Miniprotein binders against q96jn8r1131to1294. Designs and how they scored, part 34

Target 1, 164 residues: q96jn8r1131to1294
Amino acid sequence: TLEFLENHGKNILLSNGNRTATRVASYNQGIVVINQPLVPQLLVQVRIDFLNRQWTSSLVLGVITCAPERLNFPASACALKRAAWLLRGRGVFHNGLKICEKFGPNLDTCPEGTILGLRLDSSGGLHLHVNGVDQGVAVPDVPQPCHALVDLYGQCEQVTIVNP
Below, E stands for the ipSAE of ESMFold2; O stands for the ipSAE of OpenDDE; V2 stands for 0.75 times the mean of E and O plus 0.25 times the DockQ between their complexes.

## First folded at step 4 (miniprotein)

Design t52 (at its last look DockQ between E and O 0.75; V2 from the best seeds 0.00; counts 0 for: pae E 10.0 > 1.5, pTM E .762 < .8)
Fold by ESMFold2, look of step 5:
Structure t52 (fold): chain B 164 residues (1-164), chain A 96 residues (1-96)
Amino acid sequence: as target 1 above (164 residues)
Amino acid sequence: DELERKIREIILRAMKLVRKGELEEALELIVEAIRLAVENKDEELLVTAIWIIAYIARKLGDPELLEKVLELAEEAYELTKDPEIKKFIEQLEKRL
């Protein structure tokens, strides 16, 4: 049912029934979006499958708040300004603004096998889950509808959508 | 821009308080950030601050505050014409 949307960054190849995204070139152009919007109270999860530790930075996780089906994706998620709410490293970002400097674990150091989840709470707050553990509210109120987004940046070369 | 840096710092402090659950103190800061962002015509920071105060208002469950948030969002829309703010106003009205 959940799969990555066919419209994605140009360096992505989809496999495994579009549940697996692999960045096959360079360090960027690796944005993928899950094809259905987040449903309140339901957890959406991806597993980090492959990392190349020769890079310093790793994946960006978050949500996109505009319609993703025909969007021309930029080279990196940070260029999605008003359209995205992003978790990078330990920071939370929106529209060029770091909203929170230290939230959850450092995504740049998460190992292969880590399962990262996103969930909307009843008040519209976006929660990060790490290996099933709720890290709290990353984004206080995200516009809906929104879709989960992963930017396979730097270290991150493959992620797979997994069930809870 | 000195004022822009001040607004960013206030927003960051407010978010720290939100995460700690200190919603009343966070509210005071974010109202200040909104006033400054409007004066500075900083659309980027205004949008961010509006989302934060909306979350605070919903968590506090204060109907007078929610009405004030709607008024602020409408003013922000008039200043920016930002479709994301219009979408926010529609969502806030439905949640009331």
Scores: ipSAE 0.006, ipTM 0.341, lowest interface PAE 10.0, mean pLDDT 83
Fold by OpenDDE base, look of step 5:
Structure t52 (fold): chain B 164 residues (1-164), chain A 96 residues (1-96)
Amino acid sequence: as target 1 above (164 residues)
Amino acid sequence: DELERKIREIILRAMKLVRKGELEEALELIVEAIRLAVENKDEELLVTAIWIIAYIARKLGDPELLEKVLELAEEAYELTKDPEIKKFIEQLEKRL
């Protein structure tokens, strides 16, 4: 069963069998990681449950390639400078470096109810899915094993892991 | 840094081509990016480009190209000592 790890950002409260993450304070300290590593052809999805419009920006979605259980999470995914491939806004980032300016929809403007998915293809490419639609290869080659990461940042205050 | 900007731009173009499935053309750009990154000693862009070229090589299914990617990765590792590149090398070797 897919769940968020107990090791998470300081402002996160887990519920619903650790399938729901809620940021209960401020705009940051909201990183969560899914327990099982991504495997090829398995689609992992989260739903945006609640957006708080008092903040700017929104969730960051991606993967980490280091062991998540003992990771000291920074205040935001943007501060991950190693072993991180992230989608933020319309950009794709590797260890803080933007490698794509425009990819898929703008994550900062995804409404509540949007279902975001990550899937590794047989070649190691990381695909983004939006409401079931494959947006293509976001990250061309991801080291494995890797774990899906969600940063409940800015507007995004709650997400839930959902089945495909 | 003008050279860094150029390298970044090349990588962005390559990524667009990859997403379009134009892998041969993407390959040419990434090879150039790698060369320039080595010359400029830009570790961040080099690591990124190495992963991109690896993806392209695997997609093309060209064993000779995969060998070349391995060589490039080894050179990159010698330059940067980046553990991520080392991990890539180990993974690629298992596939060859």
Scores: ipSAE 0.356, ipTM 0.739, lowest interface PAE 1.5, mean pLDDT 90
Fold by ESMFold2-Fast, scan of step 4:
Structure t52 (fold): chain B 164 residues (1-164), chain A 96 residues (1-96)
Amino acid sequence: as target 1 above (164 residues)
Amino acid sequence: DELERKIREIILRAMKLVRKGELEEALELIVEAIRLAVENKDEELLVTAIWIIAYIARKLGDPELLEKVLELAEEAYELTKDPEIKKFIEQLEKRL
């Protein structure tokens, strides 16, 4: 079964059998990682449960290609300088470097109840799904193994893993 | 760093061409980005540029290009010691 790893950002509290992540303080230190590698055909989905409009930026999601179990997480996913492929706002980033300027919807504006999904296709392309709709290939050629990561940054204070 | 900004802009342009399937034009840009990243000793930008050129080489499937890019990736690993480059080398080797 899919769960968030017990290694996570210091402001995270896990509940609901480690399927719900809540950021209980500040705006950062909210990185969580799925407990299983993102293998082709696996669709990992999270629902945005709560947004705090006090902050301007919101949830970041993507994959890391390093082992997450003992990783010392930085304050935000955007500070990862290695092995990180992230979607933030409308941009796609590798290790903090923008590799696509406009992809899919603006993640900073997704409302509560939005379901965001990550899936690898058979060619290693990383797809974003929004409310069941495939947005296309955000990142071609993701190295394996990789792990799905969600950063409950800024506005996004709670997400829950949901089944397809 | 003004040169760092220029390299980032070249990489973004190369990726736009990759997404459009304009792989030969993307290859020319990314070769220049690699050259500049090496000269500027910018290890972070070099890693991204190596990923892009490795992807282009694998998509084009030209054996001579694959061999040249594999050599380039091995050189980049010696310069950076970044284990992420090892993953790109593995992807290239599988295509050969």
Scores: ipSAE 0.722, ipTM 0.883, lowest interface PAE 1.1, mean pLDDT 90
ESMFold2 (binder alone), look of step 5: mean pLDDT 76; pTM 0.680

Design t53
Fold by ESMFold2-Fast, scan of step 4:
Structure t53 (fold): chain B 164 residues (1-164), chain A 96 residues (1-96)
Amino acid sequence: as target 1 above (164 residues)
Amino acid sequence: DELERKIREIILRAMRLVLKGELEEALELIVEAIRLAVENKDEELLVLAIWIIAYIARKLGDPELLEKVLELAEEAYELTKDPEIKKFIEQLEKRL
């Protein structure tokens, strides 16, 4: 069963059998990682449960290719300078550098109830799914093993892992 | 731009915290704004955030914080080559 790892950002509280992550303070320190590698054909999905609209940016999601179990997480996922491919707003970022200006919908405007998914295709392409709709290949040739990461940044204060 | 507006909002929230005397929280927000401004290559917001940290450092009279602000300004100058940042570095060095 898919769960969030016990190693997470310091503002995170896990509940619901480690399937729900809540950011309990501030706007950052909200990184969580799925407990199993993202293998081809696996669709990992999270639902946005709660948005705090005093903040303007929202969640970031993507993959890391380093071992997450003892990683000392930075305040935000975009501060990761190694082994990270991230989707934020409309951008795609690799190790803190924006590599694509416009991909998919603006993640900062997704409402509560939105289901966001990450999936690797058979050639290692990372796909974003929004409410079941495949947005296409955000990142080609992701190295494996890789791990799905969600950063409960800004507006997004709670997410829950949902079954496919 | 979209991210530019969001960074500006973080900066504004930090300024409100400064006015309330919540300097520690304000510093954390401004540091995050600097990271995002560097990532987004937003020279205007980077300069603004550096000025706010410098203001806080001057108010506190903390030499360690002033030295950290100098380090951040030097890094920002290397990234932007902004002459206003260079001028600020020169002014700050005279206060160390």
Scores: ipSAE 0.000, ipTM 0.138, lowest interface PAE 16.5, mean pLDDT 80

Design t54
Fold by ESMFold2-Fast, scan of step 4:
Structure t54 (fold): chain B 164 residues (1-164), chain A 96 residues (1-96)
Amino acid sequence: as target 1 above (164 residues)
Amino acid sequence: DELERKIREIILRAMELVFKGELEEALELIVEAIRLAVENKDEELLVVAIWIIAYIARKLGDPELLEKVLELAEEAYELTKDPEIKKFIERLEKRL
């Protein structure tokens, strides 16, 4: 059973059996992590439930390779540096470096109801799925173990884990 | 006070670039101005530079840069207790 970990950013409130995350304040401090490692072929999906248009940028998602249970989360996922591979806007980022400039759709413009998925293939490639459509390999060699991360940044104030 | 004059000149040049829409070049100059203002413990010029970099960050739409600006503003508020900085922090948090 997939759930968000109870260790999360301080502006997050979990509900619905820890399957829904709501950011209740500001624009940041909204990092949540899935409770199980992202093992090959496991598809982890979240649905965008609510967007607040007062903000410009939106959610970030990706993977972290550090142990999340006791992690002191920074204000935004971008500050995780070497431990994180992140999808933000149209870019793919690692350790403060944009490693791919044009990947998939612009995450800052995905509407409410969009389902975003992360999956590792058998070669360790990280895939993004958008509304069931595989966008391809965003990151080719993700170190393991790794955990799926969602940063409810900016516009995105609520997401819910959904089953495939 | 030749260093204070130098910092002011860098800030003015950065503002001219902002006016011309050369935001990346303006950003590089204002980062240098912040470094020098910190080194000289010039709280007044540091506050001015923070306002300019916040404007540039908003126009570039870079959330990582906006977070760094917020951190700088929070440090400046802790040091100065300036109510204008506090208002700025509150506005930036709500518009990011």
Scores: ipSAE 0.000, ipTM 0.164, lowest interface PAE 16.0, mean pLDDT 80

Design t55 (at its last look DockQ between E and O 0.02; V2 from the best seeds 0.00; counts 0 for: pae O 10.6 > 1.5, placed apart)
Fold by ESMFold2, look of step 5:
Structure t55 (fold): chain B 164 residues (1-164), chain A 96 residues (1-96)
Amino acid sequence: as target 1 above (164 residues)
Amino acid sequence: DELERKIEEIIYRAMKLVMKGELEEALELIVEAIRLAVENKDEELLVTAIWIIAYIARKLGDPELLEKVLELAEEAYELTKDPDIKKFIEQLEKRL
């Protein structure tokens, strides 16, 4: 069963059998990680449950390639300088370096109810799905094992893991 | 750092070529980025550049290129100690 890992950002409260993450304070400290690595055939999906429009930026999605169980998370995923491939806004970032300017939709404008998915293809390419529609390869050749990460940043205050 | 910004721009351009499937042109750029990142001792940019060149080498599949990139990856590991470079080395070795 997919769940959010107990090691998470300091402002996160887990509920619903650890399948729902809520950021209960501030705008950051909202990193959560899925409890099993991505493997070909596994599609990890989260639904955006609640947005607070006071903020300009919204959630970050991506993967980390280091062991997540005892990792000390920074306040924001964009501060990860190792082992991180992230999608933010329309950009794709590796270890904080922007490597693509425009990929998929702008995550900062996704409304409540949007279902966002991550999967690896057989070649290690990271795919984004939006409401069931594959947006293509965001990042080729992501090393394995890796874990899906969501940063409930800014606007994004709650997400829930959903089945494909 | 002016050189750091130059390296970042080269990596970005190489990645655009990779996504268009123009791997030989991307290879030329990323080799230059690696040379500059080593000279500038920019470990973070070196890790990114090694990831890109390892991908290019695996896609092209040329044994001579794979061996050359493996040597670069091993040297980059010694400089950075980044565990992801070990994974890139393993992936390159599978193609030999």
Scores: ipSAE 0.464, ipTM 0.811, lowest interface PAE 2.7, mean pLDDT 91
Fold by ESMFold2-Fast, scan of step 4:
Formats: sequence, structure tokens, C-alpha cells
Structure t55 (fold): chain B 164 residues (1-164), chain A 96 residues (1-96)
Amino acid sequence: as target 1 above (164 residues)
Amino acid sequence: DELERKIEEIIYRAMKLVMKGELEEALELIVEAIRLAVENKDEELLVTAIWIIAYIARKLGDPELLEKVLELAEEAYELTKDPDIKKFIEQLEKRL
């Protein structure tokens, strides 16, 4: 089964057999990474369990292409200047640079209970799935190996890995 | 910076063309972005531009283009030391 890695942001607490991540302080330091590389055909899904409306922005998700087991995580995933392809709000970002506007739904407005998924197609295209619906290719040609990352930023204080 | 913003705009436009499958037009834009990123010594924008041009070259499959992009990627690796550029180099070499 899929789990979150023990190496994570400083404000994260893992529970439920490392399948639930809770951010226990502030609005940042909430990066978690899945324990297996995101290989083609693997659908990684997380459910939004709890939103704190004190904050306006919400979770970020995507992939990193560096080894995550001993990585020193920055305060937010958007501060990664290398090895990062991320979805935030409605934007797609490479290494902090916005490369696409208005992809999929606005992640800052997804309610509790939303299931968000990441999958690579056979051509290395990164897909976002929302409540089981494939939103299409957000990023072409992700280098491999890569690892699924979730940043419990702002509103999003808890997520749980769910099976397809 | 004005030049940095211009490079970002070119990369954004090139990416839109890539997503539409208009690779020859995207190639023309991304070559200019690489030139400007090197002149401006902007390592992060250079990495993004190399990712895009390497993808275009592999999709088009033209051997002469693959050789030219491989040379650009090797020069970019010396400037940035970015490990993803090493992966792009390996992918380009496999197409040759």
C-alpha cells in the first residue's frame, strides 16, 4: 500500500499507518511525499479531510524529481527552485515559474471530501484527477523517476491517501 | 527585472504552443528564450527552457535537431549543474 514518507515538513504529523497527514501548526511547513515513485499506471489519490477557513490559499500538489527520503523541505512547495512541477490554484508551475494558467478546477476552492489524484500516462504526461474525473495533461514529459508531493498549505490541514 | 519578465513570457507562449502540438512554432520561441536566459545568467529559466526544447526535439525526432539540442543541454548543464538536465541529456542520447 501507498504511504507518506517519514521525511516531511516540520509541521506534519502522520497517523493512520502513515496514510493520513495533519498539519498541526501555522499555514506552512506541510510538505508530504508518497513512499513509491509515481510510475505510469499508478494513480495516487488523497482526500481533503479538513479545511481551516482562516487562510485563503489551499493545498498544492504535483511531482518532484529529486530523491525525497532525505530532502530538506522548504516552508512551501512553491519555494522549490529545482526539480518541481506543481499545481497551485488554477496554475501549473515548473520550479516556481507559472507555465500554464487555468488548468482544471481552482484548488483553493475544493471543499472537504474532494479526492485529488495524480497519474503519469505512458508518455510521461502528468494528469490531475478530481473526484475520479481526469482533467487532462497538466504537464507533458515529466522526467523519471518522480515522486508525488502534496503541500498541506493554508486552508488544507489534513489529507488521507485513498484507494482508487 | 524587465528581461527576466520577457523570458518568462516567451516560455509561457512556447508552452501554450507545445500543449497545442505546434512544435515547430514552439521551437522558434524557445530557442530565443534560451539565448536570453544565457545572456541574463538566469539559471532557473534556462532549466525550464532546456526541458521544453529537449521535449520538442525528441517529439520531432530530427537527428540534426537532436544533436544541436544535445549540445545546448550539455552547455546548460555546465552552467546550472541541474540533475534534471542530465536526465534530458540521457533521453536525447537514446534518440540518436
Scores: ipSAE 0.789, ipTM 0.905, lowest interface PAE 1.0, mean pLDDT 92
Fold by OpenDDE base, look of step 5:
Parts: C-alpha cells; sequence; structure tokens
Structure t55 (fold): chain B 164 residues (1-164), chain A 96 residues (1-96)
C-alpha cells in the first residue's frame, strides 16, 4: 500500500492511514515522500485537495534517489541540491538546476481536484501524468531506486495519494 | 482578476463532479471554462481545462466526444498559439 513516510517536513500532519498530507502551518516545511520506490509500470498519483490562495506558488513534485527515511528535509524542495529531480511550475529541475523551461501544465495553477501522477517507463524515463493524461517524459533517465516526493508548498495545503 | 477566479471556480466544480462520476455535467462546466479562458487569454488555465476535458472524454469512452475535444483544442490553438495546446493536440491525435 502506498503511504507517506513518517519522516516528513515539520509542518506536515499525516492522516487517512498516512495517505493524506496536510500542511498545518506557514507556507513551507511541507515535504513528504511516498514509502514505496517507483518501479516500471507503477503509476503513483496524488490529488490536490486544498489550495490556500493567501500564498503564491504551489506544490513541487518529483523524485529523490537518496534514502528517504534518513533524509533531513529542508524547508523546501528547492533546497535539495543533490539526488533530486523536481517539477516546479512549468520547469524541470535537477539538483537545483533548471533542465527544462516548459513542461506540461503549470503546477502553480493546477486547481483543487487535479490528479498528478509519476510513472517510470521501461527505459527509465519519468513521466508526468495530469488527470490521467501522460504529459510525456519529464526526465529521460532516472536513477533507481527512487522515491516520489511531494512538497506541499505555497498554496498547496493538502494532498492525498489516490489509486489510478 | 475576477474572470480568472471565475474560471478557476468552474474548473474546481467540474473536477468535483468528475470525482463523483458525474461526467456529463462536468463536461458542460469545463467547456464553459475553456471558452472563458480563451476569451481572457489565460493560457495556463486553458491548458489545465483542456487536459481535464480530455480526461472526461476518455472516461466517457466516446470517440465522437474525443473528436470534439480535438476540435476545441484546435480552435483554442488558433486563437492563442500556445505551444502547450499544440503539444496536447499532437498527443491526442496519436491516441485517436
Amino acid sequence: as target 1 above (164 residues)
Amino acid sequence: DELERKIEEIIYRAMKLVMKGELEEALELIVEAIRLAVENKDEELLVTAIWIIAYIARKLGDPELLEKVLELAEEAYELTKDPDIKKFIEQLEKRL
């Protein structure tokens, strides 16, 4: 069963069998990691449950290749400078460097109810799914094992892991 | 922007309906959102709405509806020239 790990950002409260993450304070410190590593053919999806419009920006979605159980999470995913491939806004980032300017819809403008998914293909490409639609390969070659990461940042205050 | 907020609200309502399985009503709302997004030249919300309508169409399993979605996307692209919409069109065509 897919769940968020107990090791998470300090402003996160887990509920619903650790399938729901809620940021209960401020605009940051909201990183969560899914327990099972991504494997080919496994589609991992989260739904944006609640957006708080007093903040700017929104969730960051991606993968990490370090051991998540021992990771000391920074205040935001943007501060991850190693072993991180992230989708933020319209961009794709690797270890803090933008490697793609425009990819898929802008994550900062996804409304509540949007379902975001990550999937590894047989060639190691990381795909983004938006409401069931494959947006294509965001990262062509992702080291394995890797874990899906969600940063409940800015407007995004709650997400839930959902089945395809 | 008041119109932007209206579009976002419609999209939200549409998604709530989708989650409840009320796809026909969701379709009606999301089409309106697309129209308003085009009028307001809100490319980001337009792209979002187009992905949602595609999802609805696939869930309904209606090939004719998928064609209509394609037509709507093409119209949107003609008006906005947004490369993301073009990308969507290309992807959808591969699935038809």
Scores: ipSAE 0.000, ipTM 0.208, lowest interface PAE 10.6, mean pLDDT 88
ESMFold2 (binder alone), look of step 5: mean pLDDT 76; pTM 0.688

Design t56
Fold by ESMFold2-Fast, scan of step 4:
Structure t56 (fold): chain B 164 residues (1-164), chain A 96 residues (1-96)
Amino acid sequence: as target 1 above (164 residues)
Amino acid sequence: DELERKIREIILRAMELVWKGELEEALELIVEAIRLAVENKDEELLVIAIWIIAYIARKLGDPELLEKVLELAEEAYELTKDPRIKYFIEQLEKRL
């Protein structure tokens, strides 16, 4: 079964059998990681449950290739180095380098109820799914093992893992 | 560095083509990015460009291209010793 790991950012509270993550303070320290490696054909999906419009930017979604169980998470996912491929706004980033300017919809404007998914294809390409629609290859050739990561940054204060 | 900025821009353009499924056009751009990264001795941009060309080669599936890209990745690994390139080599070998 898919759950968020007990190791997470310090502002996170897990509930609903570790399937719901809530950021209970500030705008940062909200990184959560899925408990199983992202393997080809596994579609990991989260639903945006609650947005606080006090903040302007929103969640970041992506993968990390380091072991997450004992990782000391930085304040935001964008501070991760060498191990992270991230989707933020409309951009795709690898360790601070923007590798795509306009990929899929703007994550900063997705409303409550949006379902965001990550999937590896058989060639190791990372796909973003939005409300069931495959946006294409955001990141080619992700090294394995890798783990799906959500950063409940800014506006996004709650997400829940949902089954396909 | 002017050349570094040019390489970054080519990589960004190539990834936009990958996202659109225009893999042959992306291949043409990324070959140029590799050439320039080697010329500029930029190991990080070289690794990123190898990553992209390895993905394109595997998606296109042309055996001649796969062998050429495998040789290129092996040379880049000897130059950089970056473990990301080892992973790309393994994925390319799986297609051969």
Scores: ipSAE 0.006, ipTM 0.383, lowest interface PAE 8.9, mean pLDDT 83

Design t6
Fold by ESMFold2-Fast, scan of step 4:
Structure t6 (fold): chain B 164 residues (1-164), chain A 96 residues (1-96)
Amino acid sequence: as target 1 above (164 residues)
Amino acid sequence: DELERKIREIILRAMELVIKGELEEALELIVEAIRLAVENKDKELLVTAIWIIAYIARKLGDPELLEKVLELAEEAYELTKDPRIKKFIEQLEKRL
């Protein structure tokens, strides 16, 4: 029942019933958003399908608290200055400001086949899961409603939503 | 290959213009070279083109251009993690 929204970055092509997102050009303009709010107990997972190693940086994922259906996406998620909590490389970012230097594994080094998950705990804490392993609370008390976002940046050219 | 050859030719023409002091014309060419290097996914040509545009921006000294080129170089650094680009960023920051 989880799908990527039809509103996405301009280099994205959706397939597989809107469960697979492919970035078909360049290195940016690859933001996708899950079609329903991230509520407590819901684990949203994506699998990295294809990496282009001509680039060094890779996918970014996190949450936004603004309505995604009509949002004009910037070229990269890191350019979001409002209502965004993002995981990039080893860092955690709030509205473009780094708020944690090292959290979880380096997302730039995750290989093809890696399953990345986002989940809110009962207190509104945002968790990252890597191949089913909870990395802990990246962001406490995320405002709701919020929506899971993936930026197919740099190396990452394809992801697919997978069930738990 | 063919697109790589075209990018190299544009870079050579831009450098000839830089040597002649025709910086505004060189800027137009190097912007195109950056676009094509990204399209061709050629990291080495991208680094070279960023070096040239950073040099042009520093020599022209236009604040708006310096800011735009700094943003471009920062984006190229995030994409490539190439330490040569960090040097260009430092040089641009000094000129601001």
Scores: ipSAE 0.000, ipTM 0.311, lowest interface PAE 15.5, mean pLDDT 87

Design t7
Fold by ESMFold2-Fast, scan of step 4:
Structure t7 (fold): chain B 164 residues (1-164), chain A 96 residues (1-96)
Amino acid sequence: as target 1 above (164 residues)
Amino acid sequence: DELERKIREIILRAMELVRKGELEEALELIVEAIRLAVENKDEELLVTAIWIIAYIARKLGDPELLEKVLELAEEAYELTKDPRIKKFIEQLEKRL
């Protein structure tokens, strides 16, 4: 069963059997990680449950290749130093470096109820799925093992893992 | 840093070409990015550029290119000691 790890950003509370993550303060310190590696063909999906429109930017999602169980998370996923491939807004980023200018929809404007998915294909390409629609390869050749990460940043205050 | 900004722009353009399947054009850009990252002593950009060139070499499958990129990755490992580069070396060796 897919769950969020007990190791998470300090503003996160887990509920619903560790399948729902809520950010209870501020706009940051909201990183959560899925409890098992993202292996080829596994589709990990989260639903956006609640958006606070006081903030401009919204959630970030992607993968990390370091072991997450004891990782000391930074205030935002974009501050991860060496091990992260992230989708933020319309961009794709590797350790703070933009590697795609415009990919998929703008994550800062996805409404409540949107289901976002991450999947590796058989060649190690990382795919984004939006409401069941494969957006294509955001990152080719992701190193393994890797773990799916969601940063409940800004507007996004709650997400829930959903089955495919 | 002007040079760092130029390297980042080159990598972004190279990745756009990779997504389009224009691997030979991407290869030319990423070779320049590697040269500039070494000159600028930017280990993180160097590791990223090695990741991209190793991917391109494996996709093109040309044995001469695979050997040259393997040598380049080994040199980058000596400069950085970054374990991510060891993984790229292993992937390249499997293709040879």
Scores: ipSAE 0.284, ipTM 0.691, lowest interface PAE 4.0, mean pLDDT 87

Design t8
Fold by ESMFold2-Fast, scan of step 4:
Structure t8 (fold): chain B 164 residues (1-164), chain A 96 residues (1-96)
Amino acid sequence: as target 1 above (164 residues)
Amino acid sequence: DELERKIREIILRAMELVRKGELEEALELIVEAIRLAVENKDDELLVTAIWIIAYIARKLGDPELLEKVLELAEEAYELTKDPRIKKFIEQLEKRL
């Protein structure tokens, strides 16, 4: 069973058997990580439950290749160095370096109820799924093991893990 | 830093070519990015560029290219001591 790890950003409250993450303060300190490595063909999905439109940017998704259980999370996923591949807005980023200008839909505009998924294919390519639709390979050849990460940044104040 | 910005732009363009399947053109750009990252002593950009060239070499599957990229990755490891590069080396060795 997929759950969020007990180690998370300081503004996060976990509920619903660690399957729902709520950011209870500010706009940052909202990183959560899935409790199992993202192995090929495992589809990890989260639903956007609540958006606060006072902020302009929103949820960031991605993977990290460092061990998450004792990691000291930075204020935002974008501050992760050396070990992160992130989808933010329409861009794909590796350790703060943009490696794709336009990929999939703009994550800053996804409404409440949107289901976002991450999956590795058999070749190690990281895929984004939006409401069940595969957007293609966002990052080729992700090093393994890796762990799915969600940053409840800006507008996105609550997500819940959902099964396909 | 103008050189850092130039390297980042080359890497972005190389990745656009990778996504289009233009692997030989991407290879030419990423070789230049590696050269500049070494010149600028930018270990993080060098690791990223090695990741990309290792991926391109494995996709193209040319044994001579795989050997050259393996040597390049080994040199980058000696410069940076970054354990991420060891994983790229292992992946390249499996293709040989």
Scores: ipSAE 0.083, ipTM 0.581, lowest interface PAE 6.4, mean pLDDT 87

Design t9
Fold by ESMFold2-Fast, scan of step 4:
Structure t9 (fold): chain B 164 residues (1-164), chain A 96 residues (1-96)
Amino acid sequence: as target 1 above (164 residues)
Amino acid sequence: DELERKIREIILRAMELVRKGELEEALELIVEAIRLAVENKDKELLVTAIWIIAYIARKLGDPELLEKVLELAEEAYELTKDPEIKKFIEQLEKRL
């Protein structure tokens, strides 16, 4: 069973058997990581439960290739300068460096109820799924092992893991 | 700064070519990005550039290119000590 790890950003509260993450303060300190490595065939999905439009940007998701169990999370995933491949807005980033200008929908504009998924293909390509629709390969050739990460940043204050 | 901006632009262009399958053209750009990142002592940009060139080399499967990129990645690891580069080296070695 997929759950969020107990090691998370300090503004996160886990509930619903560690399947729901809520950011209870501010706009940052909201990183959560899935409890199992992202292996090919595993589709990890989260639903956006609550958006606060006081903030301009929204959630970030992607993968990290370092061990997450005792990692000291920075205030935002965008501050990860090592071992991180992230989707933010319409961009794709490696260690804070933009490697794609426009990929998939703008994550800053996805409404409540949107289901976002991450999946590795057989060649190690990282795919984004939006409401069940594969957006294609966001990152080719992700090193293994890697772990799915969601940063409840800005507008996004709650997500829940949903079954594929 | 100006040089950092130039390197970032080259890397972004190289990745656009990778996404289109234009690997030979991407290779030319990423080699230049690596040269500039080394000159600028920019360890973060170097890590990204090494990841991209390692991917291109493995996809092209050219044994001479694989050996040259492996040497570049090993030199980049000594400069950066970044564990992600070590993972890229391991992936390259599997293709050799």
Scores: ipSAE 0.170, ipTM 0.660, lowest interface PAE 5.5, mean pLDDT 88

